# VH-VL binders against Small ribosomal subunit protein eS1 (rps3ae), part 37

Target 1, 206 residues: Small ribosomal subunit protein eS1 (rps3ae), of Methanocorpusculum labreanum (a2sq57)
Amino acid sequence: MARKKQSGGRKVEGWKAKNWYKVHAPEFLGKQFIGEIISSNPENVPGRVLTVSLGELIQDYSKQNVRASFKIMNVAGDAAYTQFNGHEMTKEFVRAMVKKRASRVDSTITVTPLGSTRELQVTITAFTINHARLSQVQELRAKMVKVVEDSAKEADFESFVSAMLKGELSKKMFAECKPIFPVRRIEIIKSESVSSAADRAAALIR
Below, E stands for the ipSAE of ESMFold2; O stands for the ipSAE of OpenDDE; V2 stands for 0.75 times the mean of E and O plus 0.25 times the DockQ between their complexes.

## First folded at step 18 (VH-VL; framework fv_pozelimab)

Design o6 (from n3 with light chain S31D; at its last look DockQ between E and O 0.82; V2 from the best seeds 0.71)
Fold by ESMFold2, look of step 18:
Structure o6 (fold): chain C 206 residues (1-206), chain A 120 residues (1-120), chain B 107 residues (1-107)
Amino acid sequence: as target 1 above (206 residues)
Amino acid sequence: QVQLQESGPGLVKPSETLSLTCTVSGGSISSYYWTWIRQPPGKGLEWIGYIYYTGTTRYNPSLKSRATISVDTSKNQFSLKLSSVTAADTAVYYCARDSYGTEPFPLDYWGQGTLVTVSS
Amino acid sequence: AIQMTQSPSSLSASVGDRVTITCRASQGIEDDLAWYQQKPGKAPKLLIYTASSLQSGVPSRFAGRGSGTDFTLTISSLQPEDFATYYCLQDYDYPLTFGQGTKVEIK
C-alpha cells in the first residue's frame, strides 16, 4: 500500500505569527494612539484593557498623576479601538492633598448619563481648609453629590466623561461648595464603568 | 484687633420682635461664621445660630421657627431678629466670631453683650 | 443635640490651689472641645481650643486634657483673677452646645 502524494509537498507546522495592533482612544477623546499590543490571534484582542497617563493623553501636565483605562472593543486592520473603562488618581497624589487638621469628605455614587445604557460609579472627594463640623461635612457631601447627579442628568455618556476627565465637574463642585465651608480642593478621584442596575438585577435571578 | 459691639433696644414687649445688630470693626466680616449667643440672667449659654459671610445661615432647632440672622456687608454688620418673644427670651445677647472655618478657634471674639428684657 | 455635662456645679478654693473641672459629652466629639472663662458682667473668654491647645495670651497654668467624651480643665495654681465661671463648649456638630458651667469661688 502506497500513499499518494500531491504536488506541493507535505504540510509542516508553520511559524507562529504575531501581529502588532495600534490602540486608539475613543473618538470623543480624539482617537489618539495610546499604545500597542501583540497578539497571534485577532479574536483575542477585544476585551483587553490599557491604562495610560491622562496627562499624556490630553497633553496636560496637571493630569500626569491620573490614570485612565480603556477597553478594546474591536479591531480594523492593524488598529484597535476602545471605549472608556475608568480613571483613578494615584494614591500618592491623593495622599498629598490631605492636610493636617482638615476634613476629607468622600462619596461614591453611581450615575447613568442622559439616555445612556451605561452606568458610571464615581468617587468624589472634597478637601477642606480646616476641620469641618459634622453637619458641614454632611452638607458638603450632599452638595457635591447633587452637582454630579444633576450633571449626569444633563449630559450623554461621552460628554459626562469628558467633563469629568477635563476637570469641569470639579470646578462646578468647588463653586457650589464654597458658600458652605472653606474648601481647598474637590475632585472626582476615581470612576469605573459598571453594569446597569437592571443588568445586576437580572444577574441576581438564577 | 477685631471688635464686636451689640446694639438694639433693651426692652421689648411680649409677642413683639427682638432686633439686634452687631457691628464688626478692626477686621473683615469675610471668611468667618458670625454668631449669636444668649445667656438668661444667672444661667448658662445658648448658641442661637450663625450667618456665614456668604449669607448661608444655621439656627439652633429650639429657635429656628422664630430666629432670623442677616448680614449687611456694606456696613460690616450682622443682625438677629427673634419673633414672638416671651419672658423666657430675657437674656444677655452676645455676638461672636467663629473662626473654625479658617482657623481652629471657635467663638474667639465676643461683643460685650446687651441685656434684652421682655416685659409688659 | 450633643449634651455637655460639667462637674462640679461650683467649688470653693484658695489662691494657690490646684483646681480640676470635668466636662462629659453625650457622644464622642473627638477633640472638638473648647473652654471659656466668664467673669460677672463680662463676655466669655476663650481659654483652650481643640481640647488641649492654649489660646494666645492665656497663662500656662491653664491646661486642658481629654478626647472622645471625657475632658478636664486644670488650673495648676489658682490666682485671684481666676475666680470665675467656666464653660466647656463642643464644636463637633451643630447646634453648638455649652456645659452648664462651673463656678469657682474664693474659699
Scores: ipSAE 0.553, ipTM 0.841, lowest interface PAE 2.0, mean pLDDT 88
Fold by OpenDDE, look of step 18:
Structure o6 (fold): chain C 206 residues (1-206), chain A 120 residues (1-120), chain B 107 residues (1-107)
Amino acid sequence: as target 1 above (206 residues)
Amino acid sequence: QVQLQESGPGLVKPSETLSLTCTVSGGSISSYYWTWIRQPPGKGLEWIGYIYYTGTTRYNPSLKSRATISVDTSKNQFSLKLSSVTAADTAVYYCARDSYGTEPFPLDYWGQGTLVTVSS
Amino acid sequence: AIQMTQSPSSLSASVGDRVTITCRASQGIEDDLAWYQQKPGKAPKLLIYTASSLQSGVPSRFAGRGSGTDFTLTISSLQPEDFATYYCLQDYDYPLTFGQGTKVEIK
């Protein structure tokens, strides 16, 4: 009686059906659809980052050279919800703003908006009309930093980010810097969400 | 063409305040750094400070505690006050336009200068 | 403050001579240097800025060179009207500072 060797059927690990998730912007930016993500496991969707044109997101053509990033925080059904993760101006745009015999004044600071535990690293750039003297550069830098810091102290996270993305902070910086030295433009060219100590700790536990 | 002219007393007593006015003609006092420079007799030039058309001022640290520069846009004038003067403050005082930031030329227009003597 | 040192303090030359004046900065000032001419009883006059740019009306015999810390003013052929005191000015940073001056006298 020949024991039929039960051919161990290679469990064809069944192609787990991939699901599509509709990703939405934060509420303060209109909760609009910003893209789709595919995943076979909904648990793997949180933490993914999507980048979109700010111009398209807020329907402002003047912001076409700004890209905004959003981190998926949670999934409900086929919907994925995000938080603001940062923004960046295109390199081409920033380069185009640099003029010969003019100064570029950069400053990077970390701010914590009012009532928030989230930190945001912000890079500010002033473009002058002509070359600025060293002390003038320092003064411009200090003024820009102060404006951003003061704004962060007075606004919650969403309000701060909104003001930043809409260019209100830039306008304020411009208004306060022009009495010091002829400036052509001031922009917050980059922001990045800094993982809270809690997020860092959570990431270390994973 | 822009012209600058200094005016004020040529004699000041020790411990008093030196006061000079620069009148700008042939152009607006807007958009530039309006500057004071002095030159003691037979010596070199010393930058005193400036006032930007917006009212922002900067002074030489050596004179910061004593120097005050102001602007009167309605009269197209800017002024220098130097307090607690001594014999060391005897100099020809020049007003000048610093076009830096707007045009790439520092101190491109000068007044003729006015001698101020500090003597008892 | 940035210190500017000119050399020589004075020189004697004849008409037609080549004259060179040097200015040294205590630190790097890139090309932010101006040269001024001052005649007795007159205000300084801007001659050259940023080592290469002559002001309008300045004769071509004047030339400025240099970057960083060492700068030179050259008069290729001295003319009678060139006898004066010359000053360098740094405008890299505040306070603006002048060299001590170079008096060019007739030999």
Scores: ipSAE 0.794, ipTM 0.910, lowest interface PAE 0.6, mean pLDDT 92
ESMFold2 (binder alone), look of step 18: mean pLDDT 91; pTM 0.938

## First folded at step 19 (VH-VL; framework fv_pozelimab)

Design ra (from y7 with light chain S53T; at its last read DockQ between E and O 0.82; V2 from the best seeds 0.83)
Fold by OpenDDE, fold request of step 20:
Order: C-alpha cells, then sequence, then structure tokens
Structure ra (fold): chain C 206 residues (1-206), chain A 120 residues (1-120), chain B 107 residues (1-107)
C-alpha cells in the first residue's frame, strides 16, 4: 500500500490583491490627479515620491522643463494625498541656459517659510549676459539670496512654494538684480524639502 | 561712433569740491558702466568709479568717501564730484565707457581727458 | 585691491624690433586682463581684452598672452606709431587696477 505522499499543496500564498491608489497633488497646486501607485499594503504607500512635469501640473508650458516631486503623506481609501517634496529643472534645460563667456551665479540656501517647521533647500542660479566681475557676482548672489530669504519670512510654506514654482521669486530677483548687472535669467533651479532637525533627531533615536 | 567729452573747471582750490561732467554723444547712455579714471601728471592710471545706467554706483575704496558719480540720462551726461581735494588730486580726469556686462570690452571708449589742477 | 606690476617700466627699441611687456597680478585674475596704449596727450586706447583678444582695428602685430597671474603683450615688429606707454588693466574685480605702465621709446 504505497502511502500516497500527500502532495503538500503549495499554499498559494494568497495573492494579496494589490490596490491602486490615486495620487493627488497638494491642494495649493489644485489637488490634481498626478498618478497611480499600486500596493498590497496601504501602510507602505506613505513616503513614496512621485515626480511629475510642473508644466503639466499647472498647465504652464513654460514650466515643461521643471519636474516637481510630491511625497505621499496619507492614504484615504483609494486616494493618496501628497505634500510638496521639491522641484528640479532638467539638466538639459539648465545647460542650455549657459552661454559662452557669460557667468553662472549659483547660490544654495535653506529657508524656513513663515510658521513652518519645514525647511526648504533652494538652489538659485543667475545667468548673465556677459561675464561678471567678482564683486558683481557677489553682489548678485547676495541680492538673490536676500530676495528669497525675505520672501520666506513673509510667506507660509505653501505660498512660498507657489511663488517659487510660478516664477514670482525669479521675477523679483531679476528685477532687483537687473540694476546691478545685465542678467539674462534667474531661476530657482532646484528645491528640496529638508527634514526638520526634530525629525532628524527622531530618526536617530529610532 | 560714441564720443565722450569731459568738461569742468581746470583749477580747483584745496579743500573744495572738484566737479566734472562727461557728455556722451553718438549714442545714448544705455546698459553700460560709465566710468571715471584719473591720471596724475607723469603717473599711471587710477580707476575712480562707475555709474551704471540704472544709477548703481561703485567707487574705488581709496576715494569712496569723497567721490560721487551721478547720471543724467536726459542729457546723456554723467558727472563726478570729488570733495576735499588736495594737491594729490591734480590729474587728467577721463571719462570712459565700460561696456563690460553687455559686451566683452572693458573701457572701450574714452574722453580726451581734462586737466584739473588743485592749487591755492 | 589687486596689484598689477608691469615690467619693464621703460624700454628702448628700434623700428622692426620685437617688444615684450609683462604684467603680473598679485592674485589670479583668470583671463580678465586688458592692454591699453597711450600716446602723449591722448587717452588710453584699448588694444587687447580678455588677455588675448585683439580689439577691432588693432594691428595683428600686437598679441596678448597669459592667464592667471602672468601676462604678456608682444609687438612682433615695432612700428613708428607704436612708441607709446602701455598699460595692463585687470578687470577681474573691483577696484579696477592698472599696471604702472611701460614706456616704449625709440632707440
Amino acid sequence: as target 1 above (206 residues)
Amino acid sequence: QVQLQESGPGLVKPSETLSLTCTVSGGSISSYYWTWIRQPPGKGLEWIGYIYYTGTTRYNPSLKSRATISVDTSKNQFSLKLSSVTAADTAVYYCARDSYGTEPYPLDYWGQGTLVTVSS
Amino acid sequence: AIQMTQSPSSLSASVGDRVTITCRASQGIESDLAWYQQKPGKAPKLLIYTASTLQSGVPSRFAGRGSGTDFTLTISSLQPEDFATYYCLQDYDYPLTFGQGTKVEIK
């Protein structure tokens, strides 16, 4: 009597049905649908980052070379809600703005918008018409930094980011730098959300 | 062709203020740095300062406390005032266009210069 | 302020001679150097900008070389009209500063 080896039924590990989550931009950017993510566990959805074209997001073709990143913060049902995580101009676009014998003036600063605990590291770049002398470069840098810092002091996080992404800060910087030296363009080419010192500290304790 | 011409008194008393005007012709005061340079007799050249067409100024630190440059775009003129002059301020004063910023040419156009003598 | 030192302060040469003037900056100024010619009773005239680029209308016998701290102006074949004082200018930073000048005299 050949003991029928009970073929241990491969417990088909139950295909945990993956759910699709609709990811939405922050409210201050219109809460638009920006993509879908799939997860078998809703708890794993927060923290994921989606990157989209800013041009598409805000329906501004002039911003097609800007990518905006959004971090999922919470999930409700099949909807995922995000906060602004940063933006970046495409490298190709930035390179295209560089002209021979012209100056590129860069400055990276961290700002904390009014009433916010969130810090944003921003990289400002000015492109001049022609080569700027050292003192002029310094003056331009100082002016750009001041404009951004002042703006951060006067605006909450969402307002600041909105102004940044819409190019209002760039316009202001341009207007204030133009009297100093012939500038062609000023852009905030990059921003990154920086975890608060508290968050970093908390992460170290874990 | 752009031309610059200095005008002002050739003689100034010690402790008084030297005042010069540069008249630009053949072009408008536009996106250039309008500059003053001086040259004492038999000596080298000293940059005094500039005024950008927007009114932004920069001065040589050696003269910053005494030098004032202004621009009158309506007259296509810019001016230099140098206060508390001494014999050391005796020089040929030149106005020049510094095209740097829009063009790669530093100090490409100069006036003929005007001698200012500081004497009692 | 950046100091510019020219050498020599004066030289005597003949028509047809090769003349070399040097300019040294107290610090690195990349290629932000210009050369001027000044004749007696006249304003300086721009000859060379960006260390090596000839201004329009300047004869090809003039040549500028150098980068960083050491620069040279060369006149390949001195002409009668070239007897003048030459100045280097750094335009790397403000205040703009000139060399002390080099007087080229006829031998």
Scores: ipSAE 0.881, ipTM 0.960, lowest interface PAE 0.5, mean pLDDT 94
Fold by ESMFold2, last read:
Structure ra (fold): chain C 206 residues (1-206), chain A 120 residues (1-120), chain B 107 residues (1-107)
Amino acid sequence: as target 1 above (206 residues)
Amino acid sequence: QVQLQESGPGLVKPSETLSLTCTVSGGSISSYYWTWIRQPPGKGLEWIGYIYYTGTTRYNPSLKSRATISVDTSKNQFSLKLSSVTAADTAVYYCARDSYGTEPYPLDYWGQGTLVTVSS
Amino acid sequence: AIQMTQSPSSLSASVGDRVTITCRASQGIESDLAWYQQKPGKAPKLLIYTASTLQSGVPSRFAGRGSGTDFTLTISSLQPEDFATYYCLQDYDYPLTFGQGTKVEIK
């Protein structure tokens, strides 16, 4: 047991029992090295979350203000392997998109991509050119939700996440909303992986 | 400068269709909500509906089943058809540009107006 | 549909008078309120949008105030060219609706 206070020294003995683990992105994102972690016990490594710049991960400078997170699922040797956990645009970047004389249209929904046991909670935000009348705000919200939901029904988990992270869903929402009202930007500003309905049902049985 | 001008028959028989055209000059029929409004003689204004430059329409629920607005971009015109008219449809009809959306100005350009009388 | 009620329906005033026209919405409309002036035989002209912002070329004697449900148009010193009918318009939601009008007449 380590001593609580020790004059003239540091508590360094625990370092010699720890190992470094190289953490890799999911295969559909290139299995790239995304960081290292330290642990004395490989059984304590699963469950940890790493967050990286999406722009660096997918080599797309337009994503420099987007952070992606990955949850470690298992280890093999000195390597740790992850699943996509979520993404988020930085608070500063989102805040800079807000314009006082315009409307901000938000929706948070949960989708289950085709054939997936995993669900994603996504936050969709549209920023209009100018202030929008109520019915058009409602129509913009409905359209952007429908585009994302339909896209999830037609794509597996990896394809859906890739389309989301690369901005393909944002482009589709923008195009589909043009007939309603002038929009400056439509973005999925946040996503989070959540347990599926099947997993929640299984947990209730136990 | 943008100008709007209504045209069409000034007299329409009951149960028939009122048909008006708005010709836009001094600007393109793009990026805006092109709107019809009417005013019965000596009375107030009633918004009829719009066509957005993309073709999307919206109508006053009081007239939805009878009103149709369309656009002809090649002629820089948009039109109103109002079916099954009665004497209650007698009004001055205005076309207008609703610059709302791209700009903040609601209904900022109006035509001169044309009186349509529904009578047998 | 949102009903807009103007008061008074008409008023008589002299050149130089300060006049105030009110407009009340049947529900909250934030500041999505415009004022129009209509002279006999002519189309309405936009005076004020967003409750209080003067349209370009509108004299400074016109002022709009209010938010929510209660709005006013004030003419600080009535001029001969201001004798007209005034309408408020809510553009908060569709269908767009006008008040019934306020006729400003020579006393």
Scores: ipSAE 0.785, ipTM 0.919, lowest interface PAE 0.7, mean pLDDT 90
ESMFold2, look of step 19: ipSAE 0.672; ipTM 0.880
ESMFold2 (binder alone), look of step 19: mean pLDDT 91; pTM 0.939
OpenDDE, look of step 19: ipSAE 0.834; ipTM 0.933
ESMFold2, fold request of step 20: ipSAE 0.758, 0.773, 0.769; ipTM 0.909, 0.915, 0.912
ESMFold2 (binder alone), fold request of step 20: mean pLDDT 92, 91, 91; pTM 0.943, 0.936, 0.935
OpenDDE, fold request of step 20: ipSAE 0.878, 0.880; ipTM 0.959, 0.959
ESMFold2, last read: ipSAE 0.693, 0.602; ipTM 0.888, 0.849
ESMFold2 (binder alone), last read: mean pLDDT 92, 92, 92; pTM 0.942, 0.941, 0.940
OpenDDE, last read: ipSAE 0.880, 0.879, 0.880; ipTM 0.960, 0.959, 0.960

Design rb (from x6 with light chain A50S; at its last look DockQ between E and O 0.79; V2 from the best seeds 0.76)
Fold by OpenDDE, look of step 19:
Structure rb (fold): chain C 206 residues (1-206), chain A 120 residues (1-120), chain B 107 residues (1-107)
Amino acid sequence: as target 1 above (206 residues)
Amino acid sequence: QVQLQESGPGLVKPSETLSLTCTVSGGSISSYYWTWIRQPPGKGLEWIGYIYYTGTTRYNPSLKSRATISVDTSKNQFSLKLSSVTAADTAVYYCARDSYGTEPYPLDYWGQGTLVTVSS
Amino acid sequence: AIQMTQSPSSLSASVGDRVTITCRASQGIESDLAWYQQKPGKAPKLLIYSASSLQSGVPSRFAGRGSGTDFTLTISSLQPEDFATYYCLQDYDYPLTFGQGTKVEIK
């Protein structure tokens, strides 16, 4: 009586059907479609980051050299919703703004907009017309930092980011720096969302 | 061509305030650091301070407590006041244009200078 | 304040001579140094800016060199009109500071 070796049927782990999720920008930026993500598990979709041209997002050609990043926070059905994660100007654009015998003044600060628990690390760059003296560089740096800090104290997170991306903060910095030294342009060339200490701690426990 | 001319009293008593005016001609007061420099007789040059065309001022720390620079754009003039003068403040005072930041030249145009003597 | 030390304080030379004046800064000032000529009873005149750039209208016999802390002004062939006092100026930082001057006299 030959014991029929029950061929352990290789449970073909069923090809979990991959679903497409439509990713949307935050509401304060128009909630536009910014791309699609594929996942077999909706639980794996949150935390992914998409980067898009700011120029395309807000229909402003002057912002073509700016890339904005958005982090998926939640999924509902086939829709994925994001929060602002940061922005960056293209390296080529920043390089093109540097002139011979002129100064580049950089400053990086972390700000917490009004009523927000979210921190944003902001990099500000001033491009001067000609070379600035050391004390003038210091004064320009201090002025730019103050403008950004003051703005963060007065605006919520969305308003602050909007003002930053639209160039309103740059205009204000330019206006306040001009009386100090001849500047050609001031730009916030980069921002990054910084996880709170609590979030970092939580991530370590996970 | 831009020209600068100093004007004011050539004699000031000790403890009084020295007042000088620089008149700019051949151009408007704009986009430059309008500067005062002094030179005691037979000695070197000392930078006093400047006023930017926007009204921003900077002073030599050695004179900061006593020096005040102002600008009158309507008259194309800027002025220097130096309070509590002593014999040590006897010097030829120059006004100059500092073009640094707009042009690569630091002090490119100077007045002829005016001698101010502090004497009782 | 940045201190500028100029040397020599005075020198005697003849027409046609090569003259060299040195200026040393108390700290690095990159190339932010200017040279001035002053004649008796006159205001200083800008000769060289950015350590080595010749001001417009200045004769080519004048040359500036140096970077960092050590700088030189050279007159390749001294002319009668070159007898004057020369000053270096650092414009790297405020307050602006001059060297003590070098008087070039006719031997």
Scores: ipSAE 0.837, ipTM 0.935, lowest interface PAE 0.5, mean pLDDT 93
Fold by ESMFold2, look of step 19:
Structure rb (fold): chain C 206 residues (1-206), chain A 120 residues (1-120), chain B 107 residues (1-107)
Amino acid sequence: as target 1 above (206 residues)
Amino acid sequence: QVQLQESGPGLVKPSETLSLTCTVSGGSISSYYWTWIRQPPGKGLEWIGYIYYTGTTRYNPSLKSRATISVDTSKNQFSLKLSSVTAADTAVYYCARDSYGTEPYPLDYWGQGTLVTVSS
Amino acid sequence: AIQMTQSPSSLSASVGDRVTITCRASQGIESDLAWYQQKPGKAPKLLIYSASSLQSGVPSRFAGRGSGTDFTLTISSLQPEDFATYYCLQDYDYPLTFGQGTKVEIK
C-alpha cells in the first residue's frame, strides 16, 4: 500500500528574503553561541564552517592564540548545530616559539579515538632548547606519536578532543620526552577532522 | 669552575672489567650528558658513550655492549665499566661534560685523563 | 657511523705561517662540527663549535669554515703554542666521531 508524501519546492517570493541562524558549539563544549550566519535557504546552511577563538569559547585566556573550527551539520528553526572540525594555533604564535639554535620536531598523524567513526589528523610539534642530534630528533618524534596514539585508544572522540584543546596531551608529551633531550615546549599545533584515506592523503599534500 | 677528575686502577688484567669513576667538583651533575672518551697511546680519540643526568644512557656500538655507564648524583660522580678487556682497550680514559642540549657546544670540560693498561 | 677524514695527517710549519687543516664527513652533517686542540700529555681543548663559532678565550687567529661535508680550520699566523695535534668532531649524530688527527710540528 503506497503512502503519498507531501512534496514540493517552496515558492520563494523575492530572492532578497534572508534568515539568521544562531550557530552553537557541540554539546561537549557546552553548546555556546559561537556566531550567526545569514542565508535565504536553510538547505545552504549545513556544511558551512565557523572559526572562533578557543580562549573565548572555553573562557581560558591562555588559549587566545588558538582557533577552533566547527562545521554546521543541521538546522532546527533558527538554530544551527555543529561538530568539531579542527583547531590551529595562529602562525604568529607558533613562529614565536621557534628559536634560531633549536630544533623543531614535527609529526603529523591520524588517530581514531575509542569507538569513533571519525578520524583526526593532528600535527604535533616539539620545540627544543638547542639543536638536537639526529637520533634524538627521531626518539622525540617516536615518543610524541606514541603518547598521542595511546591517548586516542583510551578516550572517545569528545574526551580526546577536550584533552587536546585543554593542553593535557601536551603536558604528558613533555613529561615523557624530558629524559631524552631538553625541550622547551611540545604542542598539538593543528588538528583536522578527516574521514577517508583519500581525504587524509589530500590533507598531507595540502 | 667545573672540574672533572678520573680515578681507578691503572692496570687491569685481560678478560677482567675495567672500572673508572669521574668526580665532578665546582658544579652539580645536573643538566648535561656525562661522557667517557678514550685515546690509545699515540692514537686518536674514541667516544665511548654518555649518561644523561636523568639516567638515560647511550653507547658506541663499536664496544659491542661491553660498556656500562652509571651515575650517583648524591656523590656527584659518574662511572664507566668496560667488561672483557683486551690489550686493545689500553688507553688514556677521559671523562667529559657534553654541554650540548643546554648549550650549543659539545665536550667543553674534560678531566686530565687516566692511563689504563691491560696487561698480564 | 659517520666517518671523519682529516688531511693532512701531519705538517711542518714555521712560526708566522698560515696553516689549513681539512676535515671531510662521509655524509652531510650541516654545521655540526667542532675542532679540538690537544698538546702532549693533556686533554683536548675545544676551539671551534658549530663549524665557525669561536669558543670563549680562543685567539682570533683560529678560524673555522664549512658546512655539509667539507670543513677547514685555519691558523692565520702560527704561534709557538699552536704546535699540537688537531681533531675535528662531528656532533650531528651518535656515535660521536673524531677525525684521526692532524699533527702540526715545528719545521
Scores: ipSAE 0.652, ipTM 0.877, lowest interface PAE 1.5, mean pLDDT 89
ESMFold2 (binder alone), look of step 19: mean pLDDT 92; pTM 0.941

